# Ledger of designs, part 6: miniprotein binders against Rap guanine nucleotide exchange factor 1 (epac-1)

Target 1, 139 residues: Rap guanine nucleotide exchange factor 1 (epac-1), of Caenorhabditis elegans (p34578r516to654)
Amino acid sequence: CGYSVMAGKAEKILEYVLETRIDALGDDISELDVFVEDFILTHDAFMPDNTVCNFLKSYYFRTPYRATRDSITDSCTEEVRCKRRVVQFVYVWCSLLRVNFFLNPVTNSFVEELFCHVIDDRKRLGGMEDILTRIGSIR
Short names: E, the ipSAE of ESMFold2; O, the ipSAE of OpenDDE; V2, 0.75 times the mean of E and O plus 0.25 times the DockQ between their complexes.

## First folded at step 3 (miniprotein)

Design Ug3 (from U3 with D3R K7F R10L E14R Q44L R48K Q74Y R78L; at its last look DockQ between E and O 0.87; V2 from the best seeds 0.00; counts 0 for: pae E 6.7 > 1.5, pTM E .797 < .8)
Fold by OpenDDE base, look of step 4:
Structure Ug3 (fold): chain B 139 residues (1-139), chain A 82 residues (1-82)
Amino acid sequence: as target 1 above (139 residues)
Amino acid sequence: GIREMLFEALRLIRNGRIQEALDILNEILKQHPDNPRALYLMALILLKTGEYEQAIQYADRALELEPESDRVKYLIDLLEEE
């Protein structure tokens, strides 16, 4: 099958990772979730980098209404949580690929774009300080 | 150790250095034939290179060892789409 079919499944996997695995990760990747590591390093077998980035962007801007319509959590908190998950994922991604992350124009461009979005969101959302610090440490 | 070897294999896969990754994985599996992560990675590489029959063989072995692992479940899903 083509990338289209596999990419759909891969996106579901990525969403699963974001929603169930990323929050448990700390700053030290020495204790990185092996599944997350495997996914990040091998996803190109079924989903190219640009597709990953596009999905992450979409997830970053996911509204609480869409993401957690029936959630009892605060909408602002949930919005920031999604943003945090994306930035954390990118942090792990960068940590794993190291220099190769920035040598890749797709991921290099994406981290800059994401940085700009975080800056913008910091102006209007509380709880973005740590996210800004994290994305800043990647660059 | 085996963890370092696996990580190196992953890095090689990411960089498109498939044969070198295969060499490492084969070495791992030579010493640890039932290493589930190595089996998974072999299957994944073989899937990527279009060796579907071989990919399935390794995937099945991985499934036997870790039937509830997410990596195996998703690998099987990917293989079923091919």
Scores: ipSAE 0.627, ipTM 0.862, lowest interface PAE 0.9, mean pLDDT 88
Fold by ESMFold2, look of step 4:
Structure Ug3 (fold): chain B 139 residues (1-139), chain A 82 residues (1-82)
Amino acid sequence: as target 1 above (139 residues)
Amino acid sequence: GIREMLFEALRLIRNGRIQEALDILNEILKQHPDNPRALYLMALILLKTGEYEQAIQYADRALELEPESDRVKYLIDLLEEE
């Protein structure tokens, strides 16, 4: 059976995590959501690291068209929310894997790429300060 | 504690050290045979080793204990594609 079918299902799980679980997480991971913890620590059984990073990059750059029907301000808020979700996910991911996260060249390169995108987006978008602080703490 | 043992088992699974993770999970299940997280992690190991029918059995047991568990439901969805 194809790996691609399992990876497609895993992307739905990752999207669910980003949309429903990540916003509720604070800075303290001592009582981390077990769903998030289990996914992050076991995803390589069904979703390679580069596939996770590619999905996260795609999600980071989403511009929700449905939300823009309400107002331009709501569209900017939802764009920043997508970026916040990705950075928070990576923060948790790094916190759980510790040194192994940075020894993996795929995930290490992704953090550097993501940091550059956050820097660029701070020039254009309001509300990126907390996101910049969070990604800076990862590097 | 049990949470620390479960976390170590997760790290072992991630690093491909399956037998060490099995040893921890079997120890937990000897003392707590209906621990839903241990049953879930057993199902993940069986997914990783390709034993999909056994993985579903463990995931179903975990779902019986936590009927609204999103993590177990998604794992079952992944396994049923096999």
Scores: ipSAE 0.045, ipTM 0.428, lowest interface PAE 6.7, mean pLDDT 75
Fold by ESMFold2-Fast, scan of step 3:
Structure Ug3 (fold): chain B 139 residues (1-139), chain A 82 residues (1-82)
Amino acid sequence: as target 1 above (139 residues)
Amino acid sequence: GIREMLFEALRLIRNGRIQEALDILNEILKQHPDNPRALYLMALILLKTGEYEQAIQYADRALELEPESDRVKYLIDLLEEE
């Protein structure tokens, strides 16, 4: 299969998109750059939706790097940031594909699972309100 | 306009309607031969359909027009893995 050859590149590119393009969007998703749009609409040629969803799930649960010093406050803030990046990416993905996003059982199941994770995490983490609102706006 | 045509081409690519996407992209490139996004999407379709050498030619032209484009750099990386 063609996708297996691209696996290592795919994850690095997706991380780049989350950390540079999606992170920069904040709440303003109305003006997507062409790279994010092209990537979302064509990624399945190089990485299947299941691979993207698995990476996003892994990224959602990413533990912030502590280096030589711990900071509980900083760790929680960065943890929430990773969750926000994933939810924003999924929101953009859904907005571009519309009904096709929900007709695909892989992406539909993933967003349902992600919604449950956001609900659970809101109970233990502060700063999740915008994330809950965003994922709740996905059909 | 051109933006709407490009979005329609992307939608057709996503739905596997490759010939229709090619028809739109060729129409764009006939009128605007230096449109970097149309060149990029041509390269992407050609890569997906196994037309590797043509994909490289379109990608190289897009890169010449936008040498710092993340979109084109991404495509070049994918082409190099073949």
Scores: ipSAE 0.041, ipTM 0.416, lowest interface PAE 6.5, mean pLDDT 70
ESMFold2 (binder alone), look of step 4: mean pLDDT 84; pTM 0.825

Design Ug4 (from U3 with K7W L41F Q44M R71K Q74R R78F)
Fold by ESMFold2-Fast, scan of step 3:
Structure Ug4 (fold): chain B 139 residues (1-139), chain A 82 residues (1-82)
Amino acid sequence: as target 1 above (139 residues)
Amino acid sequence: GIDEMLWEARRLIENGRIQEALDILNEILKQHPDNPRALYFMAMILLRTGEYEQAIQYADRALELEPESDKVKRLIDFLEEE
């Protein structure tokens, strides 16, 4: 079946957060974005963790549009960028919730699944080492 | 002044006094529609009330208009209060 009306709206905000806020942080995740922090701390009431995790998984597996690739390097860079955004978001989420993140079976299961995907993708994609290190620090 | 109104709006938001915060922010935005901090606080309220589409619009406008120095100061101030 489909998502609730609220879940559809939640996908738009998650995409915005990943593409605008998390992307802007780059590798400097020590400087928390206050909008991202507020989103993570307040949205459990409106957006279930399952909805967030399912969207992040979908976003992690985004495939770059093949017809627009200038080179193999550009295509792989964009694919890795999407994966980095997801892992960085999860790291911020974990950092804010700490013990509560791992006590939640939904988020704990998602991190374990995400870790396996990062391990698999590292075998075929360059530029995954920082992402692996980051997800490993969560797990 | 505007800075004092913005400080009060932030405090009201943090205390869950949303309608009072909206009253202040609407007054600021009526006079200064491109004030980046007021736009950002509107985005926070919309985020907390589940109005995601509008929250994105306000947050994106605030980000475009926010000076880099003010952005850094805002983050530091927020972290010190947490």
Scores: ipSAE 0.012, ipTM 0.338, lowest interface PAE 8.6, mean pLDDT 68

Design Ug5 (from U3 with K7Y R10E R37E Q44W R48E R71E Q74L R78L)
Fold by ESMFold2-Fast, scan of step 3:
Formats: structure tokens, C-alpha cells, sequence
Structure Ug5 (fold): chain B 139 residues (1-139), chain A 82 residues (1-82)
């Protein structure tokens, strides 16, 4: 339906944000990226919070498409990178909305669920310490 | 049935479980090569994995089967932006 199509376009914008702008932030979250700020503040006009959270959960658990055997080793680091991008986006989202982020049961529940996933993944994946620290700072 | 398989494939895609979704969609298309919803979902996976040329081919086939599908038209529009 029309709603599903709009969500698809919004999800592609979210993917762009995660892979370019959020990825580029590294450890320094700057207020100079007005595109990310505008997107976060206006997303609910065309994409509800539960849809955003569902996409972020999907992206967090993204399994890299394996076209060749050679991509398998790169896939492990890319998996961690996807998780970092999602947590970084959520941190920016929380920082912009502040108390309103936690007053919303959708985003509040999503953060708690995401935190549990990060703790579980830290047990099996290397390179998760920065991600755990970041998600922990949101709690 | 096929409708249940399509629903499951869509949920797997939304949860990032791409290989499992591909397995279901390939099974559907093996039995029903002109299923427009399966072709549409294949095109979405191919777009998400950066296989733009193949995504366009699947989307075009879906549109040929359902010329007035707004979701397929919008997917093609998005692919043309790449």
C-alpha cells in the first residue's frame, strides 16, 4: 500500500544516513550535521517511530549478502559496523529529543531491547566495547 | 500457502535476515515465476544489496504483470535515482 511505499523510501534515507553521515561521525557527535538533525526531528511526518525502530533493529541484525567466499571475513567487521551505526544513530536521536525520547514508550522500549542485544553480542563478537559504552550512556 | 510464505519473506527482509528471505522467494519463484509480489520483494533485496541492474529487471517484470502497482512504480523511481 501507499504507507508501505513511503516507509520504503524513508528506510532508504535512513540507510543513507547510517552509512554516510552517522558512519562519518566516529566518536565526535557534532551539531553541525543539520541534515541528520532535521531528519530525526521530522521523520514522524512520514515514518512513525515504531517503523523507524523496526528498521533500526533490522539494520542492527543485518546479515551481509554473501556473493563470494572472500566476503566472509569482511562480513564479521561489517556486522559490528552496522551495530555501531545503529547505536550511534539512537544516541543522536536521544540527545536531540532528551526527556521526550524516554516518555515515548516505543523509543524507550526499543532502547532497552537494543541494550540487551548489545550485551549479548559482546559475548560473541570482538570490537563491541565502544558500542556498549555508547548504549550504556543512553540508559 | 504462498501468501504465508510471502508474508514470512517480507518479515525476514524487515529483520535483516536476507539469506532466509532469498531462500523462500527463490522457492516461490521456482514454482510460480510470474508471482508479482515475490518479484517485487526480490527487487527490494537486490536494491538493498546494491545489485541495481538486477533489481530493475525484477521490478520491471513485476510492473509488467501489474502495470498500476504504485509500490512497484515507486521502487523503480527510487532505483532510477542511483
Amino acid sequence: as target 1 above (139 residues)
Amino acid sequence: GIDEMLYEAERLIENGRIQEALDILNEILKQHPDNPEALYLMAWILLETGEYEQAIQYADRALELEPESDEVKLLIDLLEEE
Scores: ipSAE 0.000, ipTM 0.088, lowest interface PAE 16.2, mean pLDDT 66

Design Ug6 (from U3 with K7I R10W E14K L41Y Q44I Q74W)
Fold by ESMFold2-Fast, scan of step 3:
Structure Ug6 (fold): chain B 139 residues (1-139), chain A 82 residues (1-82)
Amino acid sequence: as target 1 above (139 residues)
Amino acid sequence: GIDEMLIEAWRLIKNGRIQEALDILNEILKQHPDNPRALYYMAIILLRTGEYEQAIQYADRALELEPESDRVKWLIDRLEEE
């Protein structure tokens, strides 16, 4: 029980990080947010890499019900924003762990999967160029 | 094509099947000696086998071909700590 409770809290913190801290970074990720850095460095102990990657994959494909109630333009923009948040979070994660991130088969496999999804999504969605450039620099 | 070979080489590296990965990478580099991804994967294998000087040479070549690659820059930083 204790583990499940901790994992649930970590997922909510991760969502908060994506929606507030990462979203605010825009194109400039060179100065790390202390909260984001602390989360990445400490919560790996409470949330296995596979769980983090699965949550990020779920968030990347998020098309929340409320988005479908908006105009088609607003829906498309929000979808791209979710994808950008995930890729930027992964980039920050990579920048902290460096080569160790890529030597870990779980995180490296996730980057390869994410890159394929970005390539596919670029074919159907506008505004993916900065996301592709970001994931491309670390893939 | 070459992209599919690179994807397969990386999967082999991730699974510790180093000799099979080397076979594919050597084939790619024989046909395309300036393929930056293949050069980067060679550097990763050399890092894992403790061949740091050779790893730096391959990584430097990859960076010359793709100066904007943060992934390669981070690899070089790590190799220079050895």
Scores: ipSAE 0.005, ipTM 0.271, lowest interface PAE 10.9, mean pLDDT 72

Design Ug8 (from U2 with K7L R10F Q44L R75L R81Y)
Fold by ESMFold2-Fast, scan of step 3:
Structure Ug8 (fold): chain B 139 residues (1-139), chain A 100 residues (1-100)
Amino acid sequence: as target 1 above (139 residues)
Amino acid sequence: GIDEMLLEAFRLIENGRIQEALDILNEILKQHPDNPRALYLMALILLRTGEYEQAIQYADRALELEPESLEILYLLAWIYYELGNTDKAKEIMKRVKEMD
């Protein structure tokens, strides 16, 4: 009882992690963010891996906020940013769990699916090369 | 209504339109000073702008209203990690673990 309500709140925490902590990592992921590490290592207490993977998948395909015909903002750049955030989060997750990440069929299936999406998106979108390199290093 | 204004404020924060988000949140808090969602979003803006002490004050007020909110607890832990107060951040994370 109550676990479903807690899971819904956790999705919002994951969104903030992606938009602030993961975004702040940039290209230098050599130093682990203590909050991101603690979140990844404790999420199982309130959010199952399948819920995390489903949220990350939905975030990867997110439509940019205020993507209007009158906007000067490059919507393709914002779309690529969402994809980069997801791949960077998965990279950190994999780096922390190592072999256990790949022994888990949920996370292993998700990273394989994500890799295929990155390959396909690289053909259509500019700025995907660093993302492909990062996810390729996971596989 | 208030919920629509809160959703718009959050979208503005996501898009980096901080002043517009603040204008909405200040209007909400003027009429509803104990709205936990508005207090939480204020704390989020203050965290993102490096105003950690004020972020804690707003987050603490939100947590008093919603003591089991994972969103607020993680935000507070995040603020304390940014301050370098790792002991307080770990205490909050232990509390989160003990809730489940």
Scores: ipSAE 0.006, ipTM 0.218, lowest interface PAE 10.2, mean pLDDT 73

Design Ug9 (from U2 with K7Y Q44F E71R R75M W78L R81W)
Fold by ESMFold2-Fast, scan of step 3:
Structure Ug9 (fold): chain B 139 residues (1-139), chain A 100 residues (1-100)
Amino acid sequence: as target 1 above (139 residues)
Amino acid sequence: GIDEMLYEARRLIENGRIQEALDILNEILKQHPDNPRALYLMAFILLRTGEYEQAIQYADRALELEPESLRILYMLALIYWELGNTDKAKEIMKRVKEMD
């Protein structure tokens, strides 16, 4: 993955979380990273839920610049990685907030939207099975 | 014990029961003013409530006790970003990156 330009300051921190902390987590996130937990619990202080969801959607459709240069296979792998990072973050977010996550219309709507994107993307991308399973377990 | 009180305080914070969490943390800090975990949780609540300068004070005290705490360093970086001190935030994040 590569970074072309960092966005706003809150988006820069979220991107760092996705790429360094979330990316290190496997399918089993039971050993929650303390920084990820702290970030999720404090994001309201500087980044409203709607802004977080909009950034995550943008990141979900991201194609890393450097990976694109190498090969079609590498680009596809990195594209799937970005999608996995977003879904893993949302799963952690849901796990920490629980009922409050689903009572929030912004986050609830975003999960349904992500689910539809994952369904559509698996028609053209390999390696989406774990992502679909994860997003399906949330809703 | 103190560990159980700290766990309960964190649980109360997660559930938005901030005043109850503060009551527990203040009790711990009266007995143990240099408990780094209690200082961290105080900084966390202050960050959540927008009390950035006080959050830095508690976080700095915690960091003096645990200089390599990734948790405290990340919190300080977030606070400095919010205050608009982006240079300080970047400096801290660079240190964190180098520790990984």
Scores: ipSAE 0.000, ipTM 0.189, lowest interface PAE 12.9, mean pLDDT 71

Design Un1 (from U3 with E4L E8Y R11L N15R E20R E27K)
Fold by ESMFold2-Fast, scan of step 3:
Structure Un1 (fold): chain B 139 residues (1-139), chain A 82 residues (1-82)
Amino acid sequence: as target 1 above (139 residues)
Amino acid sequence: GIDLMLKYARLLIERGRIQRALDILNKILKQHPDNPRALYLMAQILLRTGEYEQAIQYADRALELEPESDRVKQLIDRLEEE
């Protein structure tokens, strides 16, 4: 009955989904990975929406762990990649739940918050246009 | 990797999402047919769903790979009682 232990596993699974499965989706979400679909449809059983949204927000602002003085451009690219992963996951989540996603105040508020962050980050980071377009399509 | 997928499959089983757990385990076993954890989890599901003959086959294979596994021996004992 240890939900705290299961929550830790769920966060690792979500990180795996973002880093391996979501990167492979690109622009064609109609070819959805069964693992990603199943995680989204079952996460409520072990990880509430608030927890998912909080983890995604943390991941969106993640700082690259191995920064080198000579590779600052690579560090910025990795930062943008983390933001893209989060927005892509949210887009897939919205696509699967449809109207139920927008009826949920937690997910609806999170999307609006992410949109504001993407707009702000576009002003300071290159390569944000596709991310802004994607999250804008959710609204 | 595969370790994380197995942990996810176990979580799905605990939450009663049996068909999805089977789909994941079948994909794992297609590429890694000798993974003892996947074989054990498959046998556990098959026992729960009343597919005893298939459950025995998976459990026996898991035991061949891990002869001293107490959990697999316990599962086989339960299967023999059905």
Scores: ipSAE 0.000, ipTM 0.186, lowest interface PAE 13.2, mean pLDDT 70

Design Un2 (from U3 with E4F E8L R11W E27R Q31L)
Fold by ESMFold2-Fast, scan of step 3:
Structure Un2 (fold): chain B 139 residues (1-139), chain A 82 residues (1-82)
Amino acid sequence: as target 1 above (139 residues)
Amino acid sequence: GIDFMLKLARWLIENGRIQEALDILNRILKLHPDNPRALYLMAQILLRTGEYEQAIQYADRALELEPESDRVKQLIDRLEEE
């Protein structure tokens, strides 16, 4: 088991945001979740952008744990869902910081890297079209 | 820094994720033992889990730091009712 307390804390916070708040947003951007906004505006006070980006990259490539063996289709769907959560979070992050997101070399290089991963995964996985559209809309 | 951690802890409590809230609050209190909001949230969890003696101790510390806090006074009233 074992990993650092700080890494575990960052993972807990980001997982809750991704799995509960971001997932609930769907495609509706008319009203942003206040909790998600607070997290994005506050996170750099207690965890660096590099830590957030590293976790998001890890989460993007996550292999979902299943208690019962499910179909290959179910596994693929959940994998795509994790990728969608990460891209949606980054989209909200960009929307709040605007030009400052791209002036920061950490977040700018991360979103460029994430875009390449989405393009590559589109060739391998079905259901990536909305994710590609979303990340492609980032300035 | 800790302001968001406190908001997250409160959200976890409201959603019944007690162990995760405890993990965050214990970390905050290790770094800032006299944070009245963290002490208040600890008292809320301890009340919900039936740890009344500990809940009273945390609530009393929070009240010492913020004597005019209506929220802490209301929590102490609940602890007395059990």
Scores: ipSAE 0.000, ipTM 0.111, lowest interface PAE 16.6, mean pLDDT 69

Design Uv1 (from U3 with D23R N26L K30F Q54R Q57W Y58F R61L)
Fold by ESMFold2-Fast, scan of step 3:
Structure Uv1 (fold): chain B 139 residues (1-139), chain A 82 residues (1-82)
Amino acid sequence: as target 1 above (139 residues)
Amino acid sequence: GIDEMLKEARRLIENGRIQEALRILLEILFQHPDNPRALYLMAQILLRTGEYERAIWFADLALELEPESDRVKQLIDRLEEE
């Protein structure tokens, strides 16, 4: 395999942030969470925007497999959770970079693409209203 | 330097100051994502906080970088028991 080991490491760190820091963003604001998010999102030299966007897109579409009646409900819940994490991360990213986020064609086109996916997914999945509101506020 | 930051992170972990240790380790890992000591300490924190799946990933990455690390192998064995 000729894939970059560095890219794999960066993606796993992003996954950790999505699953830990982003999930805690609502109610418990700590100095560490603010520092970690600011550090990650403003230190873009180590993690190219295209790599971040591609990873977020793949994470947004996680949990496509359905096998049994019981697992179908759990799968839908996890799908929505992954989508919420991605949109919330993008919201934080946009909030930290502001104008520079939208001047970058990679991040700007990714937000537009993500918005379309959220609109489509809201029609087939419940619990998407807060996600749509959040992504709409970024546009 | 990185060595001093790693020593401080380890001290903070030993004293249960997990949030401060996380800040230092993440700072190191963003600059040096393949630092095996930082990856090992990250796995140690995640094990302590019950995040076993994440801890296994960081430990495996540390072992990939240092295949002969006895400490990392012991940590992975502990994590797989969970």
Scores: ipSAE 0.000, ipTM 0.205, lowest interface PAE 13.2, mean pLDDT 68

## First folded at step 6 (miniprotein)

Design Q1 (at its last look DockQ between E and O 0.14; V2 from the best seeds 0.00; counts 0 for: pae O 3.7 > 1.5, placed apart)
Fold by OpenDDE base, look of step 6:
Structure Q1 (fold): chain B 139 residues (1-139), chain A 82 residues (1-82)
Amino acid sequence: as target 1 above (139 residues)
Amino acid sequence: DPRELLYKAFEYLQEGQHDRALDVLEKALSIDPDDPYVWLFMGWVYRKMGDLEKAAEHFERAVELAPDNERYRKMLDRVRSE
Protein backbone atom coordinates (compact mmCIF):
# COMPACT_ATOMS: atom_id res chain seq x y z
CA CYS B 1 0.00 0.00 0.00
CA GLY B 2 1.91 3.01 1.16
CA TYR B 3 1.31 6.65 1.86
CA SER B 4 -0.97 7.28 -1.10
CA VAL B 5 -3.40 4.58 -0.14
CA MET B 6 -3.50 5.68 3.45
CA ALA B 7 -3.89 9.29 2.42
CA GLY B 8 -6.87 8.28 0.37
CA LYS B 9 -8.44 6.65 3.37
CA ALA B 10 -7.89 9.75 5.44
CA GLU B 11 -9.39 11.99 2.76
CA LYS B 12 -12.53 9.91 2.61
CA ILE B 13 -12.82 9.95 6.37
CA LEU B 14 -12.35 13.70 6.41
CA GLU B 15 -15.06 14.09 3.80
CA TYR B 16 -17.39 11.95 5.84
CA VAL B 17 -16.62 13.92 8.98
CA LEU B 18 -17.45 17.15 7.19
CA GLU B 19 -20.69 15.78 5.81
CA THR B 20 -21.97 13.91 8.83
CA ARG B 21 -20.31 15.11 12.02
CA ILE B 22 -19.48 18.80 11.78
CA ASP B 23 -23.04 20.11 11.56
CA ALA B 24 -23.79 18.79 15.03
CA LEU B 25 -21.01 20.76 16.64
CA GLY B 26 -21.68 23.94 18.55
CA ASP B 27 -19.53 26.84 19.57
CA ASP B 28 -18.61 25.25 22.86
CA ILE B 29 -15.60 22.98 22.67
CA SER B 30 -17.21 20.79 25.30
CA GLU B 31 -19.73 19.79 22.68
CA LEU B 32 -17.00 18.53 20.37
CA ASP B 33 -17.29 15.01 19.05
CA VAL B 34 -14.41 13.03 20.46
CA PHE B 35 -13.96 11.20 17.19
CA VAL B 36 -13.62 14.44 15.28
CA GLU B 37 -11.20 15.72 17.86
CA ASP B 38 -9.00 12.68 17.64
CA PHE B 39 -9.03 12.80 13.87
CA ILE B 40 -7.84 16.38 13.92
CA LEU B 41 -5.11 15.48 16.36
CA THR B 42 -3.90 12.43 14.47
CA HIS B 43 -4.45 13.10 10.76
CA ASP B 44 -0.78 13.87 10.19
CA ALA B 45 -0.04 10.17 10.26
CA PHE B 46 -1.36 9.86 6.73
CA MET B 47 -2.51 13.30 5.73
CA PRO B 48 -0.17 16.23 6.33
CA ASP B 49 -1.49 19.67 7.18
CA ASN B 50 -1.04 21.05 3.69
CA THR B 51 -3.03 18.17 2.25
CA VAL B 52 -5.80 18.73 4.77
CA CYS B 53 -5.92 22.39 3.87
CA ASN B 54 -6.02 21.63 0.18
CA PHE B 55 -8.84 19.20 0.72
CA LEU B 56 -10.76 21.71 2.79
CA LYS B 57 -10.30 24.31 0.09
CA SER B 58 -11.62 21.92 -2.48
CA TYR B 59 -14.59 21.13 -0.27
CA TYR B 60 -15.19 24.82 0.32
CA PHE B 61 -15.62 25.37 -3.41
CA ARG B 62 -17.53 22.18 -4.00
CA THR B 63 -20.24 22.52 -6.60
CA PRO B 64 -23.87 22.06 -5.63
CA TYR B 65 -24.04 19.09 -7.95
CA ARG B 66 -21.41 17.19 -6.03
CA ALA B 67 -22.72 18.37 -2.69
CA THR B 68 -26.33 17.36 -3.32
CA ARG B 69 -25.98 14.31 -5.52
CA ASP B 70 -28.13 12.30 -3.13
CA SER B 71 -30.48 15.02 -1.91
CA ILE B 72 -32.87 17.65 -3.16
CA THR B 73 -31.92 21.01 -1.71
CA ASP B 74 -31.48 24.59 -2.77
CA SER B 75 -28.18 24.80 -4.57
CA CYS B 76 -27.25 28.08 -2.95
CA THR B 77 -28.08 26.81 0.50
CA GLU B 78 -26.01 23.71 -0.05
CA GLU B 79 -23.12 25.75 -1.31
CA VAL B 80 -23.16 27.84 1.84
CA ARG B 81 -23.47 24.72 3.93
CA CYS B 82 -20.25 23.32 2.55
CA LYS B 83 -18.52 26.58 3.24
CA ARG B 84 -19.86 26.64 6.77
CA ARG B 85 -18.63 23.12 7.41
CA VAL B 86 -15.13 24.00 6.34
CA VAL B 87 -15.00 27.08 8.51
CA GLN B 88 -16.43 25.18 11.44
CA PHE B 89 -13.84 22.45 11.00
CA VAL B 90 -11.07 25.01 10.97
CA TYR B 91 -12.56 26.60 14.05
CA VAL B 92 -12.41 23.29 15.86
CA TRP B 93 -8.91 22.69 14.57
CA CYS B 94 -7.80 26.04 15.88
CA SER B 95 -9.51 25.51 19.21
CA LEU B 96 -7.64 22.25 19.70
CA LEU B 97 -4.18 23.35 18.68
CA ARG B 98 -4.51 26.93 19.91
CA VAL B 99 -1.19 28.77 19.66
CA ASN B 100 0.33 25.87 17.75
CA PHE B 101 -2.22 26.42 15.03
CA PHE B 102 -0.90 29.89 14.36
CA LEU B 103 2.73 28.93 14.79
CA ASN B 104 2.28 26.52 11.91
CA PRO B 105 2.78 28.50 8.71
CA VAL B 106 0.58 26.09 6.77
CA THR B 107 -2.51 26.45 8.91
CA ASN B 108 -1.88 30.11 9.59
CA SER B 109 -1.66 30.85 5.90
CA PHE B 110 -4.73 28.78 5.18
CA VAL B 111 -6.85 30.74 7.63
CA GLU B 112 -5.90 33.96 5.92
CA GLU B 113 -6.67 32.53 2.53
CA LEU B 114 -9.97 31.15 3.73
CA PHE B 115 -10.84 34.49 5.26
CA CYS B 116 -10.36 36.17 1.92
CA HIS B 117 -12.57 33.62 0.22
CA VAL B 118 -15.29 34.12 2.80
CA ILE B 119 -15.18 37.86 2.27
CA ASP B 120 -15.52 37.40 -1.45
CA ASP B 121 -18.34 34.93 -1.10
CA ARG B 122 -20.24 37.18 1.27
CA LYS B 123 -20.59 39.62 -1.60
CA ARG B 124 -22.52 37.14 -3.70
CA LEU B 125 -24.07 34.60 -1.33
CA GLY B 126 -26.65 34.97 1.37
CA GLY B 127 -26.11 33.37 4.72
CA MET B 128 -22.39 34.04 4.86
CA GLU B 129 -22.51 36.53 7.72
CA ASP B 130 -22.19 33.97 10.47
CA ILE B 131 -19.43 32.24 8.57
CA LEU B 132 -17.56 35.49 8.28
CA THR B 133 -17.97 36.10 11.97
CA ARG B 134 -16.65 32.64 12.74
CA ILE B 135 -13.60 32.83 10.52
CA GLY B 136 -12.91 36.30 11.82
CA SER B 137 -12.88 35.03 15.37
CA ILE B 138 -10.16 32.54 14.49
CA ARG B 139 -7.73 35.23 13.35
CA ASP A 1 -12.21 -1.33 -0.76
CA PRO A 2 -10.88 -0.36 2.63
CA ARG A 3 -12.06 3.20 2.13
CA GLU A 4 -15.61 2.03 1.68
CA LEU A 5 -15.36 -0.03 4.81
CA LEU A 6 -14.24 3.00 6.74
CA TYR A 7 -17.20 4.94 5.37
CA LYS A 8 -19.55 2.24 6.52
CA ALA A 9 -17.92 2.17 9.91
CA PHE A 10 -18.49 5.89 10.24
CA GLU A 11 -22.09 5.51 9.19
CA TYR A 12 -22.69 2.84 11.78
CA LEU A 13 -20.93 4.89 14.41
CA GLN A 14 -23.11 7.88 13.59
CA GLU A 15 -26.17 5.74 14.01
CA GLY A 16 -24.98 4.45 17.34
CA GLN A 17 -24.43 0.99 15.95
CA HIS A 18 -21.06 0.44 17.55
CA ASP A 19 -20.97 -3.31 17.16
CA ARG A 20 -21.60 -3.09 13.45
CA ALA A 21 -18.92 -0.47 13.17
CA LEU A 22 -16.47 -2.81 14.83
CA ASP A 23 -17.47 -5.65 12.55
CA VAL A 24 -16.72 -3.55 9.52
CA LEU A 25 -13.41 -2.43 10.96
CA GLU A 26 -12.44 -5.99 11.73
CA LYS A 27 -13.07 -6.76 8.11
CA ALA A 28 -10.76 -3.92 7.21
CA LEU A 29 -8.12 -5.42 9.48
CA SER A 30 -8.45 -8.71 7.70
CA ILE A 31 -7.45 -6.92 4.53
CA ASP A 32 -4.55 -5.06 6.12
CA PRO A 33 -3.78 -6.03 9.69
CA ASP A 34 -0.93 -3.54 9.89
CA ASP A 35 -2.94 -0.45 9.03
CA PRO A 36 -2.45 1.80 12.05
CA TYR A 37 -5.44 3.94 11.17
CA VAL A 38 -7.86 1.05 11.34
CA TRP A 39 -6.59 0.16 14.78
CA LEU A 40 -6.95 3.78 15.78
CA PHE A 41 -10.50 3.84 14.42
CA MET A 42 -11.43 0.78 16.42
CA GLY A 43 -9.99 2.44 19.47
CA TRP A 44 -12.26 5.40 18.82
CA VAL A 45 -15.29 3.16 18.64
CA TYR A 46 -14.46 1.45 21.91
CA ARG A 47 -13.91 4.85 23.45
CA LYS A 48 -17.38 5.88 22.29
CA MET A 49 -18.73 2.76 23.90
CA GLY A 50 -17.06 3.67 27.15
CA ASP A 51 -14.68 0.75 27.06
CA LEU A 52 -11.49 2.56 27.80
CA GLU A 53 -9.51 -0.60 28.32
CA LYS A 54 -10.16 -1.90 24.84
CA ALA A 55 -9.72 1.57 23.46
CA ALA A 56 -6.26 1.76 24.96
CA GLU A 57 -5.43 -1.70 23.72
CA HIS A 58 -6.23 -0.76 20.14
CA PHE A 59 -4.50 2.59 20.43
CA GLU A 60 -1.43 0.76 21.64
CA ARG A 61 -1.41 -1.32 18.51
CA ALA A 62 -1.77 1.81 16.41
CA VAL A 63 1.20 3.35 18.21
CA GLU A 64 3.26 0.25 17.63
CA LEU A 65 2.51 0.41 13.94
CA ALA A 66 3.23 4.13 13.79
CA PRO A 67 5.98 4.65 16.36
CA ASP A 68 7.07 8.00 14.97
CA ASN A 69 3.66 9.56 15.51
CA GLU A 70 3.90 11.48 18.75
CA ARG A 71 0.27 12.51 18.58
CA TYR A 72 -0.80 8.88 18.65
CA ARG A 73 1.22 8.37 21.79
CA LYS A 74 -0.35 11.40 23.39
CA MET A 75 -3.79 10.17 22.53
CA LEU A 76 -3.00 6.81 24.06
CA ASP A 77 -1.78 8.50 27.20
CA ARG A 78 -4.95 10.55 27.33
CA VAL A 79 -7.25 7.56 27.18
CA ARG A 80 -5.22 5.80 29.84
CA SER A 81 -5.77 8.79 32.07
CA GLU A 82 -9.55 8.88 31.64
Scores: ipSAE 0.074, ipTM 0.487, lowest interface PAE 3.7, mean pLDDT 84
Fold by ESMFold2, look of step 6:
Structure Q1 (fold): chain B 139 residues (1-139), chain A 82 residues (1-82)
Amino acid sequence: as target 1 above (139 residues)
Amino acid sequence: DPRELLYKAFEYLQEGQHDRALDVLEKALSIDPDDPYVWLFMGWVYRKMGDLEKAAEHFERAVELAPDNERYRKMLDRVRSE
């Protein structure tokens, strides 16, 4: 007894956004998903920016669960996909809020932290080049 | 609690239950009629229902209540361009 039901539900919505709506955008962000825009413009009513950033950080570092040994290569690819989803979401978030994203110390500090994580991960993970380019365009 | 009512309205809207979303938002409005998030969410529900004029009116109220919040202005501008 003790976990907030509202906090858990909000995290599931964000997870849905990352895994379905952000994935559906692919590499072309020029036609933004209305649902993603609506979420970014309204979420602070029930999910503060710091809570969103904390969840995104947790999601960024996910290591997909192995179902069988023959999915080892898929697990490494899925690790990078989690990182790509987070960076793409932050890119959309910044694109909508522009200067207000950077005037907010929480989101500004988060993007600096995320950039550092991306450059560190590039040292050990293949497939991070597009992600590094995207986060660099935000900064 | 107004924030819990806003979250519930978000859930109803996601499920397409516009009437239930409005019922919850009217309850939230009775608690605090000057809460800009309640006006924003009501405008959002009307936009999903296709009533763009009511959506704009509610977004305008949210902007009046918090004129420095760029999120509210973006919602209003988007509805006006639809």
Scores: ipSAE 0.272, ipTM 0.651, lowest interface PAE 3.3, mean pLDDT 79
ESMFold2 (binder alone), look of step 6: mean pLDDT 82; pTM 0.778

